# VH-VL binders against E3 SUMO-protein ligase pli1 (pli1), part 5

Target 1, 154 residues: E3 SUMO-protein ligase pli1 (pli1), of Schizosaccharomyces pombe (o94451r108to261)
Amino acid sequence: YSRPFAPVVHSRIRFRKSPFYDILEQFNAPFVVPACVGTRNTISFSFHVTPPALSKLLNDPKQYRVYLFSTPSETIGFGNCLMEFPTPQMELRINNQVAHANYRRLKGKPGTTNPADITDLVSKYAGPPGNNVVIYYMNSTKSYSVVVCFVKVY
Below, E stands for the ipSAE of ESMFold2; O stands for the ipSAE of ESMFold2 at other seeds; V2 stands for 0.75 times the mean of E and O plus 0.25 times the DockQ between their complexes.

## First folded at step 1 (VH-VL)

Design t01 (framework fv_trastuzumab; at its last look DockQ between E and O 0.09; V2 from the best seeds 0.00; counts 0 for: pae E 16.6 > 2, placed apart)
Fold by ESMFold2 at other seeds, look of step 2:
Structure t01 (fold): chain C 154 residues (1-154), chain A 120 residues (1-120), chain B 107 residues (1-107)
Amino acid sequence: as target 1 above (154 residues)
Amino acid sequence: EVQLVESGGGLVQPGGSLRLSCAASGFTFSSYAIHWVRQAPGKGLEWVARISGSGGSTRYADSVKGRFTISADTSKNTAYLQMNSLRAEDTAVYYCARDYYDSSGYFDYWGQGTLVTVSS
Amino acid sequence: DIQMTQSPSSLSASVGDRVTITCRASQSISSYVAWYQQKPGKAPKLLIYAASSLQSGVPSRFSGSRSGTDFTLTISSLQPEDFATYYCQQSYSTPLTFGQGTKVEIK
């Protein structure tokens, strides 16, 4: 089975480089969080941590982390994507537990929003059922694409 | 070092067939789409076909649809273009090219090209 | 299909000249445009993607811009190695399409 070329759907996202971490692996195809002006919305998806990544997480959890990234869907084809969450009034849950991150954008400092570190919430088991992601959000004027990545931090 | 190496070009009569190969190295093959782009002698560039890095999604130019088939063997890091029912207008240098992302449609690396001549 | 109308088809220039090549898309395509350089007997080389982003290893004298459906490649100071044919290409939707090319020759 095949599906058509879609300019806003890509298999991976190229984020702007950070001196604080390296992205080593992307666990999921970008998941679209649609715009929802004047309403609330809930989306969910799943991902698995690969066995090699899980081994490193278990053996060196200070240096190896799992981050959730978000960027406007319309910017993906341009590369050098900046971290941006759909709305400051969103809630992220991983395996039914609330993740805590700063969802705000700082004035005059684009790219200052950090990805969400969800490491302590992901399953440390490589097999099924994997990990569940739920995002509750409202009043997003743009569509966003979300990926979960394996990173090394410095 | 990212490398793409085409092979399989040659002289063929109208109505004939050829299979082109694109051997890839220096990158994770399944993370990038592979495209075929052709250039008739003295002419511009024409996009022909693409296959996703997973091998699950293909697209074709209307001029080749039903005659050409793009495929990939991810275990060999190789994409293929099976060309059937060849016509004089298919005469061109055929390039394989890597998509910058899987579906961006920007070609950051190209092979050297392989010449296909369809002549009676 | 989206047509990319490229102009001029050829031009003659001297080393040091500022060179401008334009493409017009037949419909709105956002910034989904790439520019390529091709020398005789060689494969094309990516210069610019996403209308204005410079590919790694490409000299900063190359730049790209967008105004609506009009896209421009600029070489700020032409060098001897820049004599080549240049193509624009839309990546908004399949079939992916190229402009007809612009040959830049030594005056």
Scores: ipSAE 0.005, ipTM 0.533, lowest interface PAE 13.2, mean pLDDT 85
Fold by ESMFold2, look of step 2:
Structure t01 (fold): chain C 154 residues (1-154), chain A 120 residues (1-120), chain B 107 residues (1-107)
Amino acid sequence: as target 1 above (154 residues)
Amino acid sequence: EVQLVESGGGLVQPGGSLRLSCAASGFTFSSYAIHWVRQAPGKGLEWVARISGSGGSTRYADSVKGRFTISADTSKNTAYLQMNSLRAEDTAVYYCARDYYDSSGYFDYWGQGTLVTVSS
Amino acid sequence: DIQMTQSPSSLSASVGDRVTITCRASQSISSYVAWYQQKPGKAPKLLIYAASSLQSGVPSRFSGSRSGTDFTLTISSLQPEDFATYYCQQSYSTPLTFGQGTKVEIK
């Protein structure tokens, strides 16, 4: 029962620009991953890849990717949000498959964490039921907001 | 517990110099920008300078450019404000403040302030 | 430089009153505004960031709003501990600039 209530606030998170990718579309309203101490916590939500994005993913998968982003919830109103995952020890599953991503942040260097590339785990079908995201984590001292975005990689 | 403690204020003659220190604790020092903000007696707040958490980027108010230098020693968790060619109008309480993140420009923690008085 | 024009410069109000303080930015700055409270002899304290977000530990009687380049701090029911000077501050670009302050005095 430690799962957060689903957020109803629809806002776009403005991440700091990267020379390595452009964010083209955000697929979901920011989903809150609450702070958690001494207990494992699990959150889940779903997203749909839009038909135009899916077409590009299928036809040019080297350049069009799906990335999962995370940032401290308290920063989302500022613009230039930096990538940061809730904890380095979290597990991310997309459609019940474990994502292979580096959740570590460099001590003293915020914004050095890459978003998770989940493209190979996302359903290549636009219709229901969409894609399920599950995050298992513990010992997060902050609340985080999570979005899944369509990106072009350079 | 996040804490910022300023020191180094005092009485100085016009044209003199002072070095202010901002000792930080309770957070990863290099992850946050440190700012100096001053307040002349009975007046409002004036932003003075900023140093990024990496120490590689500095910004200054026009009123202090060329006279003040902000720096940091990450091994000591301390930011500094070197103030040269001081003028009467530099008289103020000087606060160090932590940027909410590296570049947000919102000051979530402030020190107690240190008074600098520039007079003959 | 971005000017923050704050009004009024002072006001006097009774406990329980609704108090409104405004700032106008000299250009578009999106929602990059903070509000601070400062009591005599103390450092400023962050109340509101990003125009409307309440800082942790700040009572819910404080709120902020934006309409274009006009920003408002509201205290819904003034308390004795709220006598202080309040400052708005833009965080859109350096040099970071503050309004001139509003002194709130309890009648």
Scores: ipSAE 0.000, ipTM 0.498, lowest interface PAE 16.6, mean pLDDT 84
Fold by ESMFold2-Fast, scan of step 1:
Structure t01 (fold): chain C 154 residues (1-154), chain A 120 residues (1-120), chain B 107 residues (1-107)
Amino acid sequence: as target 1 above (154 residues)
Amino acid sequence: EVQLVESGGGLVQPGGSLRLSCAASGFTFSSYAIHWVRQAPGKGLEWVARISGSGGSTRYADSVKGRFTISADTSKNTAYLQMNSLRAEDTAVYYCARDYYDSSGYFDYWGQGTLVTVSS
Amino acid sequence: DIQMTQSPSSLSASVGDRVTITCRASQSISSYVAWYQQKPGKAPKLLIYAASSLQSGVPSRFSGSRSGTDFTLTISSLQPEDFATYYCQQSYSTPLTFGQGTKVEIK
């Protein structure tokens, strides 16, 4: 058997697995956070929660969450991508509310950062234009790709 | 250096309660998940419970759900395992173990263990 | 729950021998396996994680490998300090589960 291949509107990023959550769906095409050395930068994009994901968030809110993932852009073509934010010097806002998360990896251990749990900042009843994501940052030596995912937690 | 030190074990009667402590030092406590893993005398290892570094997420083995509660006090760099309704099959050495990071499920440092004996 | 079946339960070997311990997962778990060493009266020590990654400070005679759902811990040249019980563990899904252990006795 060969793996089926179907072209999609956007790329899917395959992250390294955790036993404490499963990624069920990716809501957006990977959004590039460009390298930024010696200055500040801001990026923004929007995403929509799909109707099936919305149904699960409403009916089982403790088991289903919305997480924001990040990984170095140069690695997104490979499987087992590491969860790593562009820089610890960043601020994430969802619908103009600050998301509190730890953006720093453990020293000497790439990929030891958790995705940001943005579930409580997401509008579950949002119509167009959807949920707004803004990242303010400085001192990122390489580009990163960011996706918002629907996850089941254990 | 990284250290985990357990305390609070002892002899208790069936139906009794004990609270185990895991005092951590040598690392940023809130950056790592803490687990409890037990080992019955002469037997293998059994995962019991986990608390995330933020303290907001807990997970339990089915054998202890509803009876055991894991918690943490970041101001004291200490994790706790509150054990209620103890049974003879809970008799074991209880180890506190640090996750390799918050969400890996690998245990890179372990405490010395504390013995819990449930017997009349 | 994912079952980890470890074999053999025990073995006896001489210093300098090549020792192999095997662990089989009840389902596909990719490379999410660790190996631990436990000496009598002591806590376990992490040797290998992610099936084949050697933990810092662990002697290079220890190695791990994977073939499908079968995982192997190899000690290339057994030393007296390697007398211990060895455990495999999966970190693919909760509950986290261990093999039943393999006791290595030095002759």
Scores: ipSAE 0.617, ipTM 0.865, lowest interface PAE 2.1, mean pLDDT 91
ESMFold2 (binder alone), look of step 2: mean pLDDT 93; pTM 0.954

Design t02 (framework fv_trastuzumab)
Fold by ESMFold2-Fast, scan of step 1:
Parts: structure tokens; C-alpha cells; sequence
Structure t02 (fold): chain C 154 residues (1-154), chain A 121 residues (1-121), chain B 107 residues (1-107)
């Protein structure tokens, strides 16, 4: 065989390029948001903003942001992943604060969906326990993988 | 047919400047990032700079930051590399190459034929 | 920066030989590797992308494979037109980086 039998974690997800931002760093291993047919579900995980990324956020907040990305789990091994949330019927919370849905209405170039901008909700001084992510959702027919990334915006 | 044609290379003294052009034809320019990749005589390939078709996303290799400026004119389907404060180690053939903007991958399916820049006293 | 260490730097081979060239990434880059062929005085030509996908118009004797952070370009039966320098490139992150090149020379 070519892999261990422990849970498989892809180190990075490769999303389609955007003219509006570059992905500089992925802070977490892809977290699976399971399919949830006919019911409500909740998932939770944590991430840490690395010291170099934190320094850039503090010193140049206009150019650097923290975005949450999502893509169908079935596609993460192929690259060219589309930014797509599990369902429009979801709520995202960072450190127990709601991430407002204004980003959901943003339309980029054709074929590109905007990730969630969570920059103002992440801790800029905290060590452990890091940043807590909670996603409440319902009616997702397939599984999705979620990552939090450090991005440079244009 | 898809073509990328570089021009503007030549002999220049250390501290001098040159402007390279990459003229694109045979495809929709606005769908592609344009990259500059250089190759010193007898040496390997080194990535230099990248620009999106909109001009809004620009990245440079550390070796050229502050000295080189990449730009694009979508009305002329042409990308440019303005090279200032040139050094002997900038001597290379400079290639432009295209990279599909809507793809997650930065590989180059088409390259220009290159233009030689020689920095010598 | 992601370092791509390519080996060997050169090799001598005969027409009909099986040739393998290896590239090692300094970190996990998934399948984000391309391979190029460069002939003297010419621009590089894309052979393989996404570690193992053959570019359109490239002969089937060329193949790419991955094992962890090790990537291999194989030419199953070397032809006269294959004597060239070969480069790997990672595109997992910027800056884009290339291997040092492998020159395939006639024996």
C-alpha cells in the first residue's frame, strides 16, 4: 500500500486562483464537514495563527486577511478546487462570535465563490487554546473539507 | 495559434535599466497570468515575477524585489518587465510564460522564445 | 521557500534505454509538480503536470509518478529527440521553484 491506515489528512487543499487574493499559508489540516441529510449538524475545530502571519496582520492589516475556505471533500486530491460552502443554510462562529453573511453576496470572477473573511474575529494576541471554529449547518448531501488560510488581498 | 513573443533584451552596463515586453496573440490574454522566468547562460531556470491579467495581483522573487516592476496592458495584450539597477547576476535569457488564471496550478503550457539580457561593463 | 533537489545532474544513455530522473521536495507539495524538457537554444516545453498527467501532444513514453515528496520522470524507451535537459517545478506555493536540471546526454 502507499498510505498509513490511520485517518488520512491531506496537508494542503489547492483552490482555484483568485484575482482578489493569494493564499499564503493554510493553518489547519482539512477538517471534514460530514454530509447531513434531513437533519441539523454541528462541527467544531481549532486553529492557531502562526507567529509570522500574526506579525503581518498586526503590521499591515489592509493587505493581509484570514479567510475560511470550503470545498467538496471528493475533489481535494485533484487540485483546482472550487470555493463552495456545504449549504447556504449554515452559520459560522469564530471564538463564539458570528461571522456575518455579507461575504455570501460578493460575486467575484465567473466560477469563483468568495471565502469567509474572519480576520476581525481571530485572536491577535492569544496563545493556547488558539481560535475556535464552529459550523452549524443542515441539508448537505455530500461532505466538505474546511481550511483556514492566511491570504494577501489586492 | 498561441504565441508569446519577448523583446527588449540587449547589452546594458551595471546599474542600467531595460524594459522587456511580452506580446501575446492567439488566445484570450485576460484569462491568463503572465510570468517571467530567467535562465543564466549554462544554468537552470529561476522564477522572477508574476502578474494577473487585471494587473491586481503581482508577486516577485526576493532577488528582484525593489528593482524590477512587472506590468500589463490588456488593451495591447502585452506584459512588461521594467528592470532597474541591473547587476551582472541578472544576465540571463528572460522568458515569458502563460498560466491559466482560473486554474489552481501555476505550470506553463506555453513559453516565449526568450530575449537575452547581458549586464556587462 | 520550497526547495526542489533534482538528481542526477547528468546521465549518459543510449537510444532505447529506460531513463529515470528524480526530484525531491523539501516539504509535502501534494501533486503540484510539472516537468519540462529544454533543448539547446530553445524555450522549455511542458511534458507533465500535476505530477503524472501527460500534456497533449507529448509522446506516451514519458510518464511521471509520485512517492511522498519524491517525484520521478520516466522515459520508457529513449529516442534521439529526447537528448535534452529536464527540469521539475513545484507550484504548491510562491515563489515557484525549479530543480537544478538533469542533462540527458548521448553515450
Amino acid sequence: as target 1 above (154 residues)
Amino acid sequence: EVQLVESGGGLVQPGGSLRLSCAASGFTFSDYYIHWVRQAPGKGLEWVARISSSGSTIRYADSVKGRFTISADTSKNTAYLQMNSLRAEDTAVYYCARDLEYSSSWYFDYWGQGTLVTVSS
Amino acid sequence: DIQMTQSPSSLSASVGDRVTITCRASQDISNYVAWYQQKPGKAPKLLIYDASNLETGVPSRFSGSRSGTDFTLTISSLQPEDFATYYCQQYDNLPLTFGQGTKVEIK
Scores: ipSAE 0.012, ipTM 0.610, lowest interface PAE 8.5, mean pLDDT 85

Design t03 (framework fv_trastuzumab)
Fold by ESMFold2-Fast, scan of step 1:
Structure t03 (fold): chain C 154 residues (1-154), chain A 120 residues (1-120), chain B 107 residues (1-107)
Amino acid sequence: as target 1 above (154 residues)
Amino acid sequence: EVQLVESGGGLVQPGGSLRLSCAASGFTFDDYAIHWVRQAPGKGLEWVARISWNSGSIRYADSVKGRFTISADTSKNTAYLQMNSLRAEDTAVYYCAKDEGYFDWLFDYWGQGTLVTVSS
Amino acid sequence: DIQMTQSPSSLSASVGDRVTITCRASQGISSWVAWYQQKPGKAPKLLIYAASSLQSGVPSRFSGSRSGTDFTLTISSLQPEDFATYYCQQANSFPYTFGQGTKVEIK
C-alpha cells in the first residue's frame, strides 16, 4: 500500500459457528447474487485483504486462510446463517483463476457445505487493484449474499 | 426409496389422445419438479415438459406445445401428461423424471417408462 | 436450440479398457453438462453433472472433463456392467437438449 490504511467496517453476516474455523474478519459488504431462474447470470465485485490479515497469511499460511461464504439473502439479518452456495451450477473465479470447491447442496443436510477456500488465488502483495471475484451461475431460485472472510483454521 | 412409476401408455391412432400418469414416492412435489422425457425407438432422449408445484412453473418443448398438458395432484403425489392430437412422431417410451431440486435440469431419478405407439 | 454432438456413435471395448466419449456443444455452455448411462430396456441413470461432478453412488472410475465447448466422459477401467449407451445433456439454456448417444459394446 502507498495509501494510508483506514479500517473499513462492513455490515457483517453472522454465520453458524464451525468447529473447524473461526471467522476473524469480513473483507467486503455483503454482495447480492440475484435470483436467476431459467437463465444465466454473472456478477462481479472486488475486495482487499487488510494489511494485518495479509501479514498473518504470509507468516503463518497453515493457520490462516481466506474463505468465500454464501447464504440466502433473506436470512442475513437473523444470525446463525447457513453456508449455502446459490446453485451447484456455478463457477467462481478469483483474479481470473477458477476456484475449485464443492458447490453442491447435500441432500437432506442443509448448511453442511464448506465455504470456498480461495487463499491460494488471492493477491499476496499489498496495493491496488485488489482482488476480483466473478461468479458465473444459472438456476438460482432465490437471492444469495456473498462475503469474503479471513479465517483461522484448526 | 425414491420411486417413480409411469402408467397409461398404449396403442393409439393418429389424432387420438392418451393420459400418462407418474406416481411418486419417497419425496414430495413441494420441493421437486417433475419432467417428462421421451425416447423414440432406437433414438436419443428428448425433453418434453415439466411442472414445478412450488415455483408454479410449467414448460413445454415446442414439438408438443398446444397438444400436451402437464398437471399434478399433490394430494396423490402424482403427475400427469395429457396428450392430444397425437402424431406418428410422438411414438416413444415416455419417462417421468424428478429434478434434483436445486437444478431444474438435473434428472436424478427416473421411472421405468411407458410405451406410447401412435400407428394405424 | 443448442446442439450436442457426441462421438463416436458407437465403440467396442474390453473389460479393463479406458474408454473416452466426447460431446461437443454448438455454442458456449460453460460447464453446464450432465452425463447419463442407459442400459437396454432401462431408464437413464445420472452419472456426472456440472461437467465434472460425480453423482452420489456412482463409481469413481467415471469422470468428466471440459475443454471449451468439448466435454468428455471417461471410464478409467471398463467393467461388465458399464456396457450401455451414454448421453450428454446441456443445461445452459432452455430447451434442455441431449446428444444422440454413444453405444459402448463388448469387443
Scores: ipSAE 0.000, ipTM 0.484, lowest interface PAE 15.4, mean pLDDT 83

Design t04 (framework fv_trastuzumab)
Fold by ESMFold2-Fast, scan of step 1:
Structure t04 (fold): chain C 154 residues (1-154), chain A 122 residues (1-122), chain B 107 residues (1-107)
Amino acid sequence: as target 1 above (154 residues)
Amino acid sequence: EVQLVESGGGLVQPGGSLRLSCAASGFTFSSYWIHWVRQAPGKGLEWVARISSSGSYTRYADSVKGRFTISADTSKNTAYLQMNSLRAEDTAVYYCARELYDYVWGSYFDYWGQGTLVTVSS
Amino acid sequence: DIQMTQSPSSLSASVGDRVTITCRASQSISSWVAWYQQKPGKAPKLLIYDASSLESGVPSRFSGSRSGTDFTLTISSLQPEDFATYYCQQYNSYPWTFGQGTKVEIK
C-alpha cells in the first residue's frame, strides 16, 4: 500500500533547535496524551519508518537516530516547541520493550528535557505491522502531543 | 560562588586584533554553554557568539562572521573570543554569559561577567 | 531575525510606585522571554525567565506575564535599588535578540 512508501504530510511540530541533532522527518501525526489526574491511563499508537530512513539507519547508525518527542498540546501551533514529557510518572514501551529515558523536569529549568532515544528498539524491517508505541502514565494536569522523528546527530 | 571574569580588552586601531578571555569558576564549566554579548557605549545589548560545552559547536552574529572566532579550553575553564579586522562599530563592553545545559539550544543567561571594554579608534 | 520592541524607552518614577514595562515580539515566540536588569557600570542580571518564572534570589516585587506576543515586566513597589535599565530577550529562535531597553529614572 502507498502510505508507508509515499511522502506523508503530517501536522508537524516545530521543536526548539538543537546543536546536537537536526529533525529530518516526522513519522506520525501528533498523538494526544490526554490529561489524567488521580488515576492511571494508557495510550498506544503505531508508526512506520520510511524505507529511505531505514536505509540510513542500517548503513550509518552513528549519524542517524530515531527520537520520541513530547510537548504540551497547547503549544504545537507555535514554532520551536519545548521538549517536555507529560509526567515523570510514565513508562514508554516500543515493540513491547521498555525505553529507558529521563522523563523528569528540572525545577526552575523548563525546556531542559532531552527526547527519548528509541533507535535500538525500532524494527529494522520495513514491512507491516510497523512499530508499536505504548505510554503508561498518571498525574498529568494537561494534554501533551507526542511524535516520533528521524534525526541526524552531530 | 559562580563567577565569570572577562579580560583582554583595550584600545586598538581599526584593522587590529584582540583576544578576550572569560575565566569561569564556582561551577562545572563543561555543563554550560558560553556566549559573548556586547554593548556599545550608551546603547543596548547585542548577541555576538556562542560555543557549546564540548567546544564543538559555534554560532556567530552576522555582523562578526569571518572576523571573530570563539573557542574554549575546558582544562582551564576559559572561553576565548579572537577578534580580527576590528572596526569602529565593534567598540563596546564585551560580556561573557553562561547558558545552562548543552542539550537545550536557545535559552537565557543566568550569570554574566563584569565585562571588558574594547575601543577601536584611530 | 525576531525583533523585540520595548515600551517605553524611558520612564520617571518614585519609590513605592508600580512600574510596568512592555516588550512586543515581531513573531510568535511562545513564552521564551527573559528579563534582565542593568545598573550603571554593571553587567546585566537575570530577573525573569520563560516569561513569568522568577529567578532565585530576585525580590518578589518583580513579576512577568505574557499575552500573545506581548510580554510585561512589573515592579509592584519600586525601591531605590531598582533604578536601572531593563531589557527583554527572546530565545525562541537564533539569533538571540534583545529589546532596546527601558531606563527607569528617579522622578
Scores: ipSAE 0.000, ipTM 0.502, lowest interface PAE 15.4, mean pLDDT 84

Design t05 (framework fv_trastuzumab)
Fold by ESMFold2-Fast, scan of step 1:
Structure t05 (fold): chain C 154 residues (1-154), chain A 118 residues (1-118), chain B 107 residues (1-107)
Amino acid sequence: as target 1 above (154 residues)
Amino acid sequence: EVQLVESGGGLVQPGGSLRLSCAASGFTFSNYAIHWVRQAPGKGLEWVARISGSGDSTRYADSVKGRFTISADTSKNTAYLQMNSLRAEDTAVYYCARGEWELPFDYWGQGTLVTVSS
Amino acid sequence: DIQMTQSPSSLSASVGDRVTITCRASQSISSYVAWYQQKPGKAPKLLIYAASSLQSGVPSRFSGSRSGTDFTLTISSLQPEDFATYYCQQSYSTPYTFGQGTKVEIK
């Protein structure tokens, strides 16, 4: 179990509100994906699904999802953070399975990128250290911060 | 409401076999893992085995590896424990319980007694 | 394997007493501890999960706490229906392991 009590509020990223989902909980402290120019890099971290979120996922899987969010690290203190992945040249793996998501933004419209829906790759059966996240990427000119969140979809 | 009902226990000779069933109702079976936990007479609780709700991931206690097999029929909402090469030390009440990760064993069956004796 | 060492093995108490049962994990397991109550001839009943979260329908006199690898179940004012055996359990990793149990008996 991640500690289900005494959450660290100052480690949370405040994303721009979406009409399609509400962020109910953030499962990890922001994990930095450092800039990587002219070379390939890999980062990894783990997260745990909290008991309230797990209960809702198991009982209402169409209404509740687990999304992976990314935003430029320089903006995480400001609020209204835009959903934006480090680079289109990336691969996301959850528990060694490839997550299929669109890592590019629509032309001329920052913040139109959807978070990665990783719900079906999250293991409810994995013990600690929890669900493993691996990001393979190249050609990111700035650092990004990544969080896994529990969301309610509409 | 949520129910787990065990069946299949009984008296068996050492070296014999039994198959226990755990019939589940009142929840989406495929969303929860099912566990078998046993308790020898006058003793404490011992975890035996688990199967994921999808039926494709299993784990066993070392004391039963190679002798016991856990399985599930998701169309019948039923988990099974096939027990082979039974020993006197396997004598216990066997409970099935549901739980996953931070959702501990929140519902248990009534238990079924397995007695391994000559 | 992770060992859960529970103490005491038994205790005698009177209605209205404050009862404390402790459980120590052999390694760091975060808050992955649950507490169960078992009465003779019955299946165990979940009381506390995630070290300190009270299960729905369980009286508020039951509480759980954590300090490092030490976990405590407290019954603030023992009632007649609380005479039972109590078990701690870790769900941090398989094999899941239980404490040896604490029998709470009438004094």
Scores: ipSAE 0.007, ipTM 0.535, lowest interface PAE 12.0, mean pLDDT 84

Design t06 (framework fv_trastuzumab)
Fold by ESMFold2-Fast, scan of step 1:
Structure t06 (fold): chain C 154 residues (1-154), chain A 121 residues (1-121), chain B 107 residues (1-107)
Amino acid sequence: as target 1 above (154 residues)
Amino acid sequence: EVQLVESGGGLVQPGGSLRLSCAASGFTFSSYEIHWVRQAPGKGLEWVARISSSGSTIRYADSVKGRFTISADTSKNTAYLQMNSLRAEDTAVYYCARDSYYDFWSGFDYWGQGTLVTVSS
Amino acid sequence: DIQMTQSPSSLSASVGDRVTITCRASQDISNYVAWYQQKPGKAPKLLIYAASSLQSGVPSRFSGSRSGTDFTLTISSLQPEDFATYYCQQLNSYPYTFGQGTKVEIK
């Protein structure tokens, strides 16, 4: 058996289909961003880009990207999860560099928001400590789950 | 090492009920999803139902919704398929199979031997 | 529901032949495709997952590929133990669906 043992900590996340990308691999177990009303909060976690994914990023950067996805935790496990950030009042940092993305809903409709493209901020070295993710946020009325994925873009 | 063993199949009348069991061993039961797949004699594979390790996420094929109930007893490492209002078209070998919870490794890597359910008068 | 249209329904081949089986999804399913081998009276055996990843213990003559919504299972040099029925499956969304199967028979 070549697949590693993977204890179930959280439901796996299946996002609504996009004509613009395919999700090839999820690098981390879903990381919970707790609800935070009226105060500021910070969460941080790390992820490692697998050696096969890193090879593809280095050799074919036009086709392969690393995206950060977010969805309401309440919808996990059912598929067709909405791509939604916890709040437009957030800042995402990868390896201490600001990731520029649109954290607001597109056209006011849930599920139309694009994931954050963090490809250019990802470490080109496969060694420790890996890639550090920090989210600073305020005013999230519910919990969200965040995953970093390897994607093929069209 | 890894084993899934089905039991509970048999002959039942149309409109009757039957409960299938899937006993798991050799792995951490709660870390995998359990699926039921059936195969009518001489026909292809049809997915029937799924339960997650927590028991909180359950899915059914439209052909069995409202008639079949999937459940799990984590203390016994066993999943169950309660089949009610059985029809002749439910006649099949029923397999249980495990699936990785993580999408990258999704695929039914271990299956039970199957248990035959015959719905006939 | 996502339909998986598998072709051909059967084929005849000789040992050493290259065998190709195709499966077409009715909509985009990313790489969430598995391929199985089933011998008479036995449960299916996983060969390929994630469209192109070879399951541990499966001979390297088996390979999977994807082009859009078209998925292909290839056996590069057919062996006597490979005469069986093969199924594709989409694991992208519920309900999960299988192709109708391809029986690989001795010529």
Scores: ipSAE 0.000, ipTM 0.506, lowest interface PAE 15.4, mean pLDDT 84

Design t07 (framework fv_trastuzumab)
Fold by ESMFold2-Fast, scan of step 1:
Structure t07 (fold): chain C 154 residues (1-154), chain A 119 residues (1-119), chain B 107 residues (1-107)
Amino acid sequence: as target 1 above (154 residues)
Amino acid sequence: EVQLVESGGGLVQPGGSLRLSCAASGFTFSSYGIHWVRQAPGKGLEWVARISYSGSNTRYADSVKGRFTISADTSKNTAYLQMNSLRAEDTAVYYCARVDYGDYEFDYWGQGTLVTVSS
Amino acid sequence: DIQMTQSPSSLSASVGDRVTITCRASQSISDYVAWYQQKPGKAPKLLIYDASSLQSGVPSRFSGSRSGTDFTLTISSLQPEDFATYYCQQYYSYPLTFGQGTKVEIK
């Protein structure tokens, strides 16, 4: 067995380096947001903040944050994955609260999109049922993979 | 048990070709990516090439791009490295190593096969 | 490319000594670092992954840590079987790169 024996293991997505944050932990296995042309679609999944991460969030929420990342599924398995949301026509909800983030990239500049900062929407309780993520979207020409990560900001 | 077994190394003249094989057993081959890493005599490790767990994506070090081709045959649980236009600086022990589909650390390595490019 | 600068290039130590090997990345790479042990004539063996996670079956005397772009492999009490060359490796971005290696010799 390659990693220490464990019943649950999450594959990690390697995002392009940012000078503004370090990814410390990925809380979930990549969730696929399938392509959706001409119709609306909804995906949902849950994640749990680990006890060590939760402790850091409670003690220093300005330095430690929870970010939601997205990248084209076709680039998973390569390093330097770019932060891109499936479509600017989307709504992200964490625990039934709207996450206000910019889902567009600057015109003519791929990879300029920041991950969604969902720290203030995350439950500070580590028990079940965890945190619920819902993405409502339309007009995504390709599939994307979404992960929630624990980050240190600079 | 997980095993990776390399074969196909040997002595070849500059400009020649060799095909290395990496035979996998003890795991679901199609769920793992395969990399080739080489080590010149008395030197450190150098990454050469990879093929993803899906078999559809390949990557090469700049030093071998255009000369080496990595491929995989999932029916035989075997990955290959076709080496063309070999140079003296390609002389090394060639290891195959596997990575989980998340494309992280090399958890298992083969024993290596020696490639000597000399006249 | 991301350069991994490893130090020292070699060291000699006695059984029971604490040994520390350092690796510095030329840029921020989060925890995407592994450490490998290579004994003479053998393939490398994974010791540590994600900067500080101990691979199953590896003795607890081995540990890894990170401080910014500095990564450290520590052997708390050196044993005769630890005679080997140790390599750090980043898997943050392609091309994948290794440190130049540290040879640990038993006095």
Scores: ipSAE 0.006, ipTM 0.528, lowest interface PAE 10.8, mean pLDDT 85

